# Ledger of designs, part 1: VH-VL binders against q86hw7

No score or structure here was measured in a lab: all are predicted.

Target 1, 127 residues: q86hw7
Amino acid sequence: MQSVDPQVVGVGKQFVEHYYGIFDSNRAGLTQIYQQQTTLTWEGKFLSGADAIVKHIVELPFQQTNRKINSIDCQQTYQPGIMITVTGTLIIDGEAKNQLKFVQVFNLASNNGSFLLINDFFRLVLD
Below, numbering starts at 1 at the first letter of every chain, in headers, positions and changes, except where a header shows other numbers; antibody chains are not in Kabat numbers.
F, E and O are the ipSAE of ESMFold2-Fast, ESMFold2 and OpenDDE, as the mean of both directions, binder to target and target to binder. V2 is 0.75 times the mean of E and O plus 0.25 times the DockQ between their complexes.
Where letters were taken out, [cut] stands.

## First folded at step 1 (VH-VL; framework fv_dargistotug)

Design d01
Fold by ESMFold2-Fast, scan of step 1:
Structure d01 (fold): chain C 127 residues (1-127), chain A 120 residues (1-120), chain B 106 residues (1-106)
Amino acid sequence: as target 1 above (127 residues)
Amino acid sequence: QVQLVQSGSELKKPGASVKVSCKASGYTFTSYAMNWVRQAPGQGLEWMGWINTNTGNPTYAQGFTGRFVFSLDTSVSTAYLQISSLKAEDTAVYYCARGSRFGYKSFDYWGQGTLVTVSS
Amino acid sequence: DIQLTQSPSFLSASVGDRVTITCRASQGISSYLAWYQQKPGKAPKLLIYAASTLQSGVPSRFSGSGSGTEFTLTISSLQPEDFATYYCQQLNSYPTFGGGTKVEIK
C-alpha cells in the first residue's frame, strides 16, 4: 500500500498545532516562525519577509481567533521539505453563528535538522 | 556536537553594566531562536525573551524591557545579553538556550549559565 | 501570560518508588508542554517535549502524559541520580515555567 512517510505527517501535524496555538493565543509570537525568506499570500495579498508578514497578521482587524481543524494533509516536497494543506473553520471574536471556512497551505524547507517556513497561503472559503 | 558556551561570572556594583556572551557551535546559527532565561538564587526559571537569529529582532518578556538588550553577531555565531544600570535584584544565573524546530519548541540545548552578582 | 502550577513543590521518596509530578495550566495549551530536570549547579536538561515525547538519551523510566490543562511527569522507579528539581514549561505562547518540584531521596 502507498502512504506518506509517517515522520513527514508527524512533523506537518506538529507544525500546524504549534502555528495555530500561537496564532490563536498571541499572534505577536509568530515572529520566530516567519523568516527573511518567507512569503505569504493572505486573501490574495502578497507579502515577503518576516517583518512585513508579522506586522500584517498582528494588525488584522480582530482581537481573537479560535479554530477547528478539519484536515491536515502532508506530502514530501521535491527539494527536502514538507508541503502541508490545512482546512478548518474560524470563530472570530466569539462570533460562533458565523463560522468562517478556511484553507491554508504551508511549505516547510528542511534546514540542518530544523524546518523553515518558506511559503504560506491563506484564504477564506466562502459559499 | 551542538554546544552553547557562555562567558564567565561577573561581580558588579549597582549602576554598572554587564554584557554576557553565548557562543553557538555545531549547527546553523540562524536556523534556531536564541532564548534567555534567568534564575535568581534559590528561585525558579524565568523566561526573559528571545532574539530571532535570522532577522536580529528581539522580543522581551514583561519586566525585561529598557535595561535589558539582546543582540547578536552572526559572523561568530554569538548572542549577547546586556544589562545596564545594574540593581541588586539582577543577581542571578543567566542562561542562553536554543529554541528548536518551529521557533518556540522546547529548549533542547542550554549554555552552562553565567552568574552575575550585583553587590555594593 | 499563561501560569503553570506544579504540585507538589517538594517531595521525598525512596529508591525504586514511582514518583508523580503534576503541572496545571491556567488555560488550554494543547500538548505544548516540556519537562526539564535541573541538578544543583547545572543548567536544565530537556527530558520530555510535546507533553509525552521522550528526548533522545533520556532514560525510559521517565514518561509524560496529559493535554489541555493537566499534565503529569512520572518516574517509574526512582534512582539516586534523579535527585533534582523538575520544571514544566508551556510553549503555546510566550514561554512560562512552573515553580518547580524538588525531589529528594529518603
Scores: ipSAE 0.006, ipTM 0.543, lowest interface PAE 10.3, mean pLDDT 85

Design d02
Fold by ESMFold2-Fast, scan of step 1:
Structure d02 (fold): chain C 127 residues (1-127), chain A 121 residues (1-121), chain B 106 residues (1-106)
Amino acid sequence: as target 1 above (127 residues)
Amino acid sequence: QVQLVQSGSELKKPGASVKVSCKASGYTFTSYAMNWVRQAPGQGLEWMGWINTNTGNPTYAQGFTGRFVFSLDTSVSTAYLQISSLKAEDTAVYYCARDRYDFWSGYFDYWGQGTLVTVSS
Amino acid sequence: DIQLTQSPSFLSASVGDRVTITCRASQGISSYLAWYQQKPGKAPKLLIYAASTLQSGVPSRFSGSGSGTEFTLTISSLQPEDFATYYCQQLNSYPTFGGGTKVEIK
């Protein structure tokens, strides 16, 4: 059975760790990850560009997030890049009884020897 | 030193078949995709498709389904292009070119020297 | 598929000239564009990838610019060995090539 390149998986997992580290500690720091070319669909709301995206995320109606990552799956895209799918559970403002399941998809594109976040999709999974 | 070496020129009659080879050396064969590109006399470059060198799974551009078959022999680091039921319009130089699977590149950094296939009566 | 239109198709130039070739995509391709040089009877050679990154070993007189749908290849001072056909290629989806620009001696 064919497996994904370990290098691709490693980069994808490092990105996810870095991204949620910033999100869960200081969401305003995501300004460095979201670029002018990035688009985000957040719960069905489409946003384009770093300023609009970071403003939306910073203005979300909670102060602290904590999460448990359940899975990180990566695939190399045909154009140079990595598609990453994340599933997990989100706890808002320390209220463990109100935990929320989520899915998030990132598309990272190769850019001058590094990666650029191009597409971001986030959705809560409602039971 | 990375090198792609293709088989020699072919002169064929309409209806015949041809098999072009592309032997890779100087790198890990299964770490890079192999692309096929055609160039008819006096014309531009036309991408035909690619083959995943790790799985052997080919993908063809829409104009190259049916008579065209991409295959591999991983034991000798060689990719193959087979064309069946040759037509005069298949006359062209056929190139193999490597492309990366990793996150650093999608460009064709190394090319074979080309194989001229001439189809005439 | 994504179509690439190169202009001009033919260009006559002299040694020392500044040469500019344009490549236009039918839809946005970000920076997933490469430029190749092909001399008569030879395989194409990669010059530039990611729209503006010069391949190792390629002379600094070659440069690329652009993003989205409009791209240019510039040769700042044409040398005798630069008379060739130049092709753009997009890699944002299944690869496609531009029609080529032949740079010939005036």
Scores: ipSAE 0.000, ipTM 0.519, lowest interface PAE 15.4, mean pLDDT 85

Design d03
Fold by ESMFold2-Fast, scan of step 1:
Structure d03 (fold): chain C 127 residues (1-127), chain A 121 residues (1-121), chain B 106 residues (1-106)
Amino acid sequence: as target 1 above (127 residues)
Amino acid sequence: QVQLVQSGSELKKPGASVKVSCKASGYTFTSYAMNWVRQAPGQGLEWMGWINTNTGNPTYAQGFTGRFVFSLDTSVSTAYLQISSLKAEDTAVYYCARGKLYFGSRYFDYWGQGTLVTVSS
Amino acid sequence: DIQLTQSPSFLSASVGDRVTITCRASQGISSYLAWYQQKPGKAPKLLIYAASTLQSGVPSRFSGSGSGTEFTLTISSLQPEDFATYYCQQLNSYPTFGGGTKVEIK
């Protein structure tokens, strides 16, 4: 393919905006996004299911994150859905001098005319 | 520059309540998590939970629900720990500690001096 | 809940000795491990974060190593002011501390 379907790109970007909006304001609200079938690998730790995932994220030892998104890349998956790769920088608890680079990958599966988050991978880039 | 100053020692009877304060200075109070850590006499450090100073929402560790309440007074940059229905096993030094990320790793960089709470009949 | 096991719980050493303390995590925590020093009657002080990064102002005789589940704190040449209790802490999830290692003078 010469270019990704603009509708696929639009959905992926809207999801990323929605997800970080919740994460950066009220992490507990991510119960709306994570489902029983969702899996998360967070810095190499595997978690399965909404309860375990949201507990992990809410218990992260910082209050607020602000971020600048550097890229959002989307592709259609083999099964109906969207793979999204995000790169950017985080400012943790207002410390702009200590910006942290991150990568996050989301896999959204089509479901009843909407999308479910199925896979989530997050890493800080520490080198 | 950054300081966390806690209230003084308390001696209480079982069933009473206590409220420990932690006053922050030298930084923007609402930009950092405030953590609470307990240390029973002769024992190690035990993380109790944290409070989001921007939203006021507390999160409690296993074993610190019900009788333990984290709260704030943002106007004076102060965090509070209240313990109700005190038991002898609550006898400990209680610390507040500021949490932050740095270079992609997490740590508690500033600590209050500790408040000794003694519960005895 | 991630459990941290420190060994030894107690050690007796002389000034000039090389001291090594081990911290083992019940599951992988990458490099999200910090070390603290606590002297009697005082609050803990941060020594090392990110498993191996020395906090500003901490003497170079302190070093940390490890990743995943096995971590060590080393004091290359013990000084009188180093007699204290040392704690590891993981921050990959809900923070937990190791049980502590008390370092006493011989």
Scores: ipSAE 0.005, ipTM 0.521, lowest interface PAE 15.8, mean pLDDT 85

Design d04
Fold by ESMFold2-Fast, scan of step 1:
Structure d04 (fold): chain C 127 residues (1-127), chain A 121 residues (1-121), chain B 106 residues (1-106)
Amino acid sequence: as target 1 above (127 residues)
Amino acid sequence: QVQLVQSGSELKKPGASVKVSCKASGYTFTSYAMNWVRQAPGQGLEWMGWINTNTGNPTYAQGFTGRFVFSLDTSVSTAYLQISSLKAEDTAVYYCARDLKWGSGRYFDYWGQGTLVTVSS
Amino acid sequence: DIQLTQSPSFLSASVGDRVTITCRASQGISSYLAWYQQKPGKAPKLLIYAASTLQSGVPSRFSGSGSGTEFTLTISSLQPEDFATYYCQQLNSYPTFGGGTKVEIK
């Protein structure tokens, strides 16, 4: 297809804005988003289940993140759902001089008229 | 459970110095950034800056980069604000406030009760 | 600095009224906005963060909406304990606060 369904794009962008709003203000609030069946690969570390994932994120070794989103790209998945790829930059602990590039991929699965976060991949881009 | 307790009110002459304390309890002190917010009489809220409680590194807002010093004593879970060479325009209630959590946002979930600093001749 | 303009600066309303306060940012701040309640002689209390997320323990009659440059705080049914000054705060850069809106209950 030459372009993605605008409804899919809208849902994906709404999810990303909501997710980073919570992450960049109160990471513990991500308990609302991560589910028992969610898996996360964070900088190559695999985690499964909401409790383990949120614990990992809350315990990351920095007190603040701020970010600028560069792109949000969405596609419909083979099973009903949305795959979202995000690129952007992070400012850690207010150090704007050392902005870090990141990529994050979310897989949202359709479930009972809503979406569940099933897969999450995060990586800093250090080159 | 979480509580921020500040030192009592201060009456000072212009040119003096003051040191306000903010003692934290009920949480791990070094897991949350601490902010300072000023409110002059009859005025709104003005953010002064923050200090990383794990590293001790302060960041000051524009206008607060000379006479104002943020510091910590992590052994007693206390943050300090020192103002040197006090001026009449420093008269205000000074609040310490904790960042909500580890996001980049400075949403302040817990506040100290405030310390009134009055500078008058 | 990003400037926040609140309107109105003052309002008077009756118990049970729906009250809306607006906060406008001088540039886009995405959803990086909080609302605080301050009663006379007391420290501010966080009501809403990330534009629309209700802080734990805050009554459900409070809600926030908006993104970018225009934000609103709504109190769906004003109660006597809601008389206070309300402040918006942005954190898309160094934090700044709006000028405040004083709500007096008739």
Scores: ipSAE 0.005, ipTM 0.538, lowest interface PAE 11.2, mean pLDDT 85

Design d05
Fold by ESMFold2-Fast, scan of step 1:
Structure d05 (fold): chain C 127 residues (1-127), chain A 123 residues (1-123), chain B 106 residues (1-106)
Amino acid sequence: as target 1 above (127 residues)
Amino acid sequence: QVQLVQSGSELKKPGASVKVSCKASGYTFTSYAMNWVRQAPGQGLEWMGWINTNTGNPTYAQGFTGRFVFSLDTSVSTAYLQISSLKAEDTAVYYCARGYSRTFSGKYYFDYWGQGTLVTVSS
Amino acid sequence: DIQLTQSPSFLSASVGDRVTITCRASQGISSYLAWYQQKPGKAPKLLIYAASTLQSGVPSRFSGSGSGTEFTLTISSLQPEDFATYYCQQLNSYPTFGGGTKVEIK
């Protein structure tokens, strides 16, 4: 019968919508989301810092992604912040036969009255 | 340590069938798609299609539907190409090639290739 | 399907020569272009992927460039072991190969 603070859920869902909106339309725009402190594990590859992360994402070998979100689950972290877990499917460059399941986890840390993306984990899920 | 080892050459009569194997080792078999590529004598490379090694779902290029069947035996990390009702025009070297990482679809490259299997169809 | 046209189809060169091979796509493929080397009787070997990224273990005399519809493979100083047939491949849609360029010793 317990529930997560609606404010926490609202912020987490807004972040996810904003992030995928940019990723799926103009990946280079993600430079505004990734900071020097951010770390990303992309399919097991660890990257640290905005420059390395954005370069990796921009250089991924596809032009267009379309996704369908299955779930967005949020929890407040022990230190002020929000942990977000996303599941869904994505289609790359219109290849519907290659619909891919994914999981992505974001950790947003409270930062002077706003939120900073600190950790990002992306993995395709074995079907 | 990644290796793709194919079965030996085959000499067949028109109308017969052939089954070429491609045994993978040195990596997790189900993490990469297996592609099939044909090369007729003195000709270039022709992509035939791929099979998703995790789901078993094949995709065939135009021109390779009907007589051509891609299959797997994941217990022995082996992919198979079966050609039925063989015609003289099927004479070629058939290659298996690893590509299409599960990271993102078949947009990458073919990084490891089998040594090829020569299939000769003659009367 | 996307068609790839390679030029030239045949090239005679000497050791030490700079060799360039062009691959032209019938429609835009961004940088989803790979280059392969095939020696007689052997399987193709990946040289370059993503148009310009050198595969590990491939000598630095090989380089790739281009994006969209026009791509080039360059061998800066041809060596004896480089006499082979070279193929481009696009992976922007269902994969297709160029017709190949045979590089032979003079």
Scores: ipSAE 0.000, ipTM 0.523, lowest interface PAE 15.1, mean pLDDT 85

Design d06 (at its last look DockQ between E and O 0.03; V2 from the best seeds 0.00; counts 0 for: pae E 10.4 > 2, placed apart)
Fold by OpenDDE, look of step 2:
Structure d06 (fold): chain C 127 residues (1-127), chain A 118 residues (1-118), chain B 106 residues (1-106)
Amino acid sequence: as target 1 above (127 residues)
Amino acid sequence: QVQLVQSGSELKKPGASVKVSCKASGYTFTSYAMNWVRQAPGQGLEWMGWINTNTGNPTYAQGFTGRFVFSLDTSVSTAYLQISSLKAEDTAVYYCARSGRYLGFDYWGQGTLVTVSS
Amino acid sequence: DIQLTQSPSFLSASVGDRVTITCRASQGISSYLAWYQQKPGKAPKLLIYAASTLQSGVPSRFSGSGSGTEFTLTISSLQPEDFATYYCQQLNSYPTFGGGTKVEIK
């Protein structure tokens, strides 16, 4: 049975770690990840461009976030790029009552041997 | 806890062969490429190449083709570096290092000193 | 291949000093730049990746900045355990390392 290229998996996992590391420590720092051509659908709201995206994230009505990642799946796309699916729990403001399940999808495009975030989807999973 | 443990120091004569092992633990071995890095005495770090731990496909850096062979034993989560027809200039510490390819080598073996002398 | 030039090659400093090391790339590498610390007889240790992201467990006195072709590693206040050799590494293409910067005690 075929499996995902470990290099793809490694890049994907490190990207996720990098992304959430910034998100949970300094949301404004996400400007280093989001590009002008990046689009984000956050809880159904469509955002385009690094400035609008980071502004929205920074203005989210919570101060602290901590993530527990449950799964990270990666696949190569047709560039090749990398598609990443993340599931986990998000603890807001350090309170268990604010623990939320989430799914996030990243689409990374290959660019001169590096990767750029092109598409981002974030959705809370509500039962 | 992620760990990479390499085999011990080697003393070889010119023309001989050496095989260095790197045993990984604490993570899914086949999920990360394994890199090899050479460091001659008193010199800097040289990337030798990497091996796809899932497919076994090696990629060698320029200058490290021919006498250098990367291989795997996935059943024991171990990567190997074999150097044949050893030369004095092959004397160096050889490191294995896990990578996510584009964001750094986050875990390293302790290094294996290979000394080639007549 | 992409060449990385570190400067200086050698740096003498005292405990408490602010230390700055530069890494220049022969071509644009975006933010795919890592910094390592290596002490004698030890394997390199990842300090910074993606140009400015601090690796887990690394003291906050270490910081990285830059993008494109010029990058900087800064130690805000040098500690005794920081005397070592530092290497930059680009990961925009096949990995290459800088020549290293040895930080010695003055």
Scores: ipSAE 0.023, ipTM 0.675, lowest interface PAE 5.5, mean pLDDT 92
Fold by ESMFold2-Fast, scan of step 1:
Structure d06 (fold): chain C 127 residues (1-127), chain A 118 residues (1-118), chain B 106 residues (1-106)
Amino acid sequence: as target 1 above (127 residues)
Amino acid sequence: QVQLVQSGSELKKPGASVKVSCKASGYTFTSYAMNWVRQAPGQGLEWMGWINTNTGNPTYAQGFTGRFVFSLDTSVSTAYLQISSLKAEDTAVYYCARSGRYLGFDYWGQGTLVTVSS
Amino acid sequence: DIQLTQSPSFLSASVGDRVTITCRASQGISSYLAWYQQKPGKAPKLLIYAASTLQSGVPSRFSGSGSGTEFTLTISSLQPEDFATYYCQQLNSYPTFGGGTKVEIK
């Protein structure tokens, strides 16, 4: 029997809580998480670098989001770092009856004793 | 059940100001963003910006800074558009529209015609 | 800003015709596109959101397709009440509208 290192799982869950806390309250604050080397694929659109990514997210066409997280799964990557897969549902602009399913994948790389977001993939799961 | 009802038409001289209202009913006002859209006579639709009805924070499209102000009165479920220092080019129908879906404006006010003439 | 180009700007068609209106975006917008119908003297009405999802209460003769930069609105069998101007709108960033397509029934 085996399991993922609890410290890896802890870091991954802490990152997810921090990220969605900012996203769901003040999307512009995500400039603190996205760096020059970060890349994002948002619904199939590739973006590179903090400025382009934050601009895209801030300009998304909704007032605010509330979400329910269904799962957070973590693994240590081949290079030092953490791969995080999140599934859940979004309530956007008061449309509680029409909740949207999503999947998001984060790749965090070890950097100077901390973690840096390198890759981000987001997609709504539509019927 | 959901309705957006706007104030009546206005005839103004250049340099005057106007305040258009948009009263919402049939839903929780603070759960949906309110957008403003302009349509000059014989022209297409032009998005002016939106206001977050929960926080009161307005966002303006680039052409609509300075003279245009979005505001709210949450206690009466009403959004407002104020235009100062009116110019002839401001003559248009002004619509409020709710962001009821993630990807579209599902309910619209009937429009308010603002005519600026000397 | 993302520019939307609609084609054609005007068309005249007979009742029963299949009508197709195209909307082209200056950059990729995934499926963040809506279609609206505006009848003379009236406010616009949402027909389609998320490029292809029909709004409740909209007749099934209306359909949308496309993703990325090329989108189409199709009316499978044009009716007299479809006399209107149709607008596409992108919502991938700050919203912008296409220039509109005026559909006149012969």
Scores: ipSAE 0.104, ipTM 0.728, lowest interface PAE 5.1, mean pLDDT 88
Fold by ESMFold2, look of step 2:
Structure d06 (fold): chain C 127 residues (1-127), chain A 118 residues (1-118), chain B 106 residues (1-106)
Amino acid sequence: as target 1 above (127 residues)
Amino acid sequence: QVQLVQSGSELKKPGASVKVSCKASGYTFTSYAMNWVRQAPGQGLEWMGWINTNTGNPTYAQGFTGRFVFSLDTSVSTAYLQISSLKAEDTAVYYCARSGRYLGFDYWGQGTLVTVSS
Amino acid sequence: DIQLTQSPSFLSASVGDRVTITCRASQGISSYLAWYQQKPGKAPKLLIYAASTLQSGVPSRFSGSGSGTEFTLTISSLQPEDFATYYCQQLNSYPTFGGGTKVEIK
């Protein structure tokens, strides 16, 4: 019987809850998560560094977001770190018509007993 | 249901200013961004930008960062477009339109004709 | 900015015809494309969003297809109320509109 280390899964899920908690309540607070070395591809637009990434996210026309998480998959990586894939639906501005399917991938690197976000991929998945 | 009602037509001379209003009803005003779209006579549609109706933060399209100002009065669910130093080429119908990014603009105001003539 | 090129700029058709209108993006926009109908003196009306999803209340004779850089609006059987100008719009970044396609009665 093979499975991912439960501690890896626990760390990955905690990161996802923390990330979306900030995103969905106060996106400017994502400065706490994005680093100077982090890169984000948001719907095909490549952004590098915390300042550029957070500016982009704060200025999206989504005034409020909530989400329903469908899946969180976590695996350890050789660097070492944790790769996280999330699927779910975004509920934009409290309207049922504004539900959008999404996928997001986070790559966390282990650094001195903590984890740093180094890669982030976000894509809406339309029907 | 959802309605966006704009202020009436304006006739202005070059150098004047104008303020177009867009009053929303039938939905929670602060839940949806408000867009401004220009259409010169006989021409196509041109997106001017949008304003976050919850924070008041505007985003302007390239070419609209100078004389064009978006603002709000959330107490009366109204968005405003102000154009200063009017030029003849500002003659157009100006629309407000509701929706968020990625979803299209599902409700539009009736349009406000601004005519700039010397 | 992402340029949208509509083709044709105008077309002449009869009631009952199948009409197709093409919108080409200067770079990939995934499926973030909307279609609008505008009648003279009226505001545009949203027909299709996300390239292929019909807006509520839009007749099923309207359909959209495409992804990436090539998109098509199809009216399967043209009705008298469909004579109008049609615009595409990309929503992948700063929204931009196509130049429009005027559908005229023969």
Scores: ipSAE 0.006, ipTM 0.631, lowest interface PAE 10.4, mean pLDDT 87
ESMFold2 (binder alone), look of step 2: mean pLDDT 94; pTM 0.956

Design d07
Fold by ESMFold2-Fast, scan of step 1:
Structure d07 (fold): chain C 127 residues (1-127), chain A 122 residues (1-122), chain B 106 residues (1-106)
Amino acid sequence: as target 1 above (127 residues)
Amino acid sequence: QVQLVQSGSELKKPGASVKVSCKASGYTFTSYAMNWVRQAPGQGLEWMGWINTNTGNPTYAQGFTGRFVFSLDTSVSTAYLQISSLKAEDTAVYYCAREGKSFYGTRAFDIWGQGTLVTVSS
Amino acid sequence: DIQLTQSPSFLSASVGDRVTITCRASQGISSYLAWYQQKPGKAPKLLIYAASTLQSGVPSRFSGSGSGTEFTLTISSLQPEDFATYYCQQLNSYPTFGGGTKVEIK
């Protein structure tokens, strides 16, 4: 039997849906997800801490994003937690001609029966 | 080595048609929109429209409907611009240009073909 | 469609000069503005996108600023290879280009 624990997969998918729900409707609401200990690498730019990360995301030069998720893959990490890899396609400001493929990796650390976002990597897949 | 290479110059008479090619290399052709830009002699740049390389659907700017057709051959990573019923006013350098992708500044044209001069004269 | 007005249309400058080119949009375009350099007989080259982000490989003497309706391209210390025509382009709707600014040796 080679399969990831269904509960791990469930938690990972729930997190991804929650995160993109907020990002694609109200980016400022991501203050609830990013913590002081979170680090983000966004298109190669390293940011640390909730305030810096949320400021960066809120100030991105577009009004609205919509996305289609192509895959969500989860594994338990060596430390207690979940590694999540997401692939999908973005549409920015209703510009359907400009289909932006992306990859995003989240590392959720276990914390007393809950999960905290610790690492976040986002990149457009250009070639 | 991401590049766009266009076909050579054309000399045509009014009423003829021309088909300009734009061959892409060094990247996944269907992942980037292709734009066409015209520049008449001594004039500035004029956007003609774009084609979605994934779906094949073209969109034309005001003034470029009817006689202008954008098409693709994805098997050879090539975009085409066809102009029918050529007029003297169509004399220009025609550029293909790739729409770059960046989360911060989408839609800018990051890679350009070298241009194809189309001359229409009697 | 959105009209872009570039000023000046023509500029004479010397090597080492600071050069400033302005682009004004007829309506708000946020930061969806790019700048291109075109040398005689050559295709345009992307210099700046998202109003202020320098394209990879472009010298740091080039910079862009502005948002909304007023944008500026600055060359901090003009070099011999910078004599060219410069174009702004808006990407907030169907793309349109400014009329161009020709930068010539003084």
Scores: ipSAE 0.006, ipTM 0.560, lowest interface PAE 9.9, mean pLDDT 87

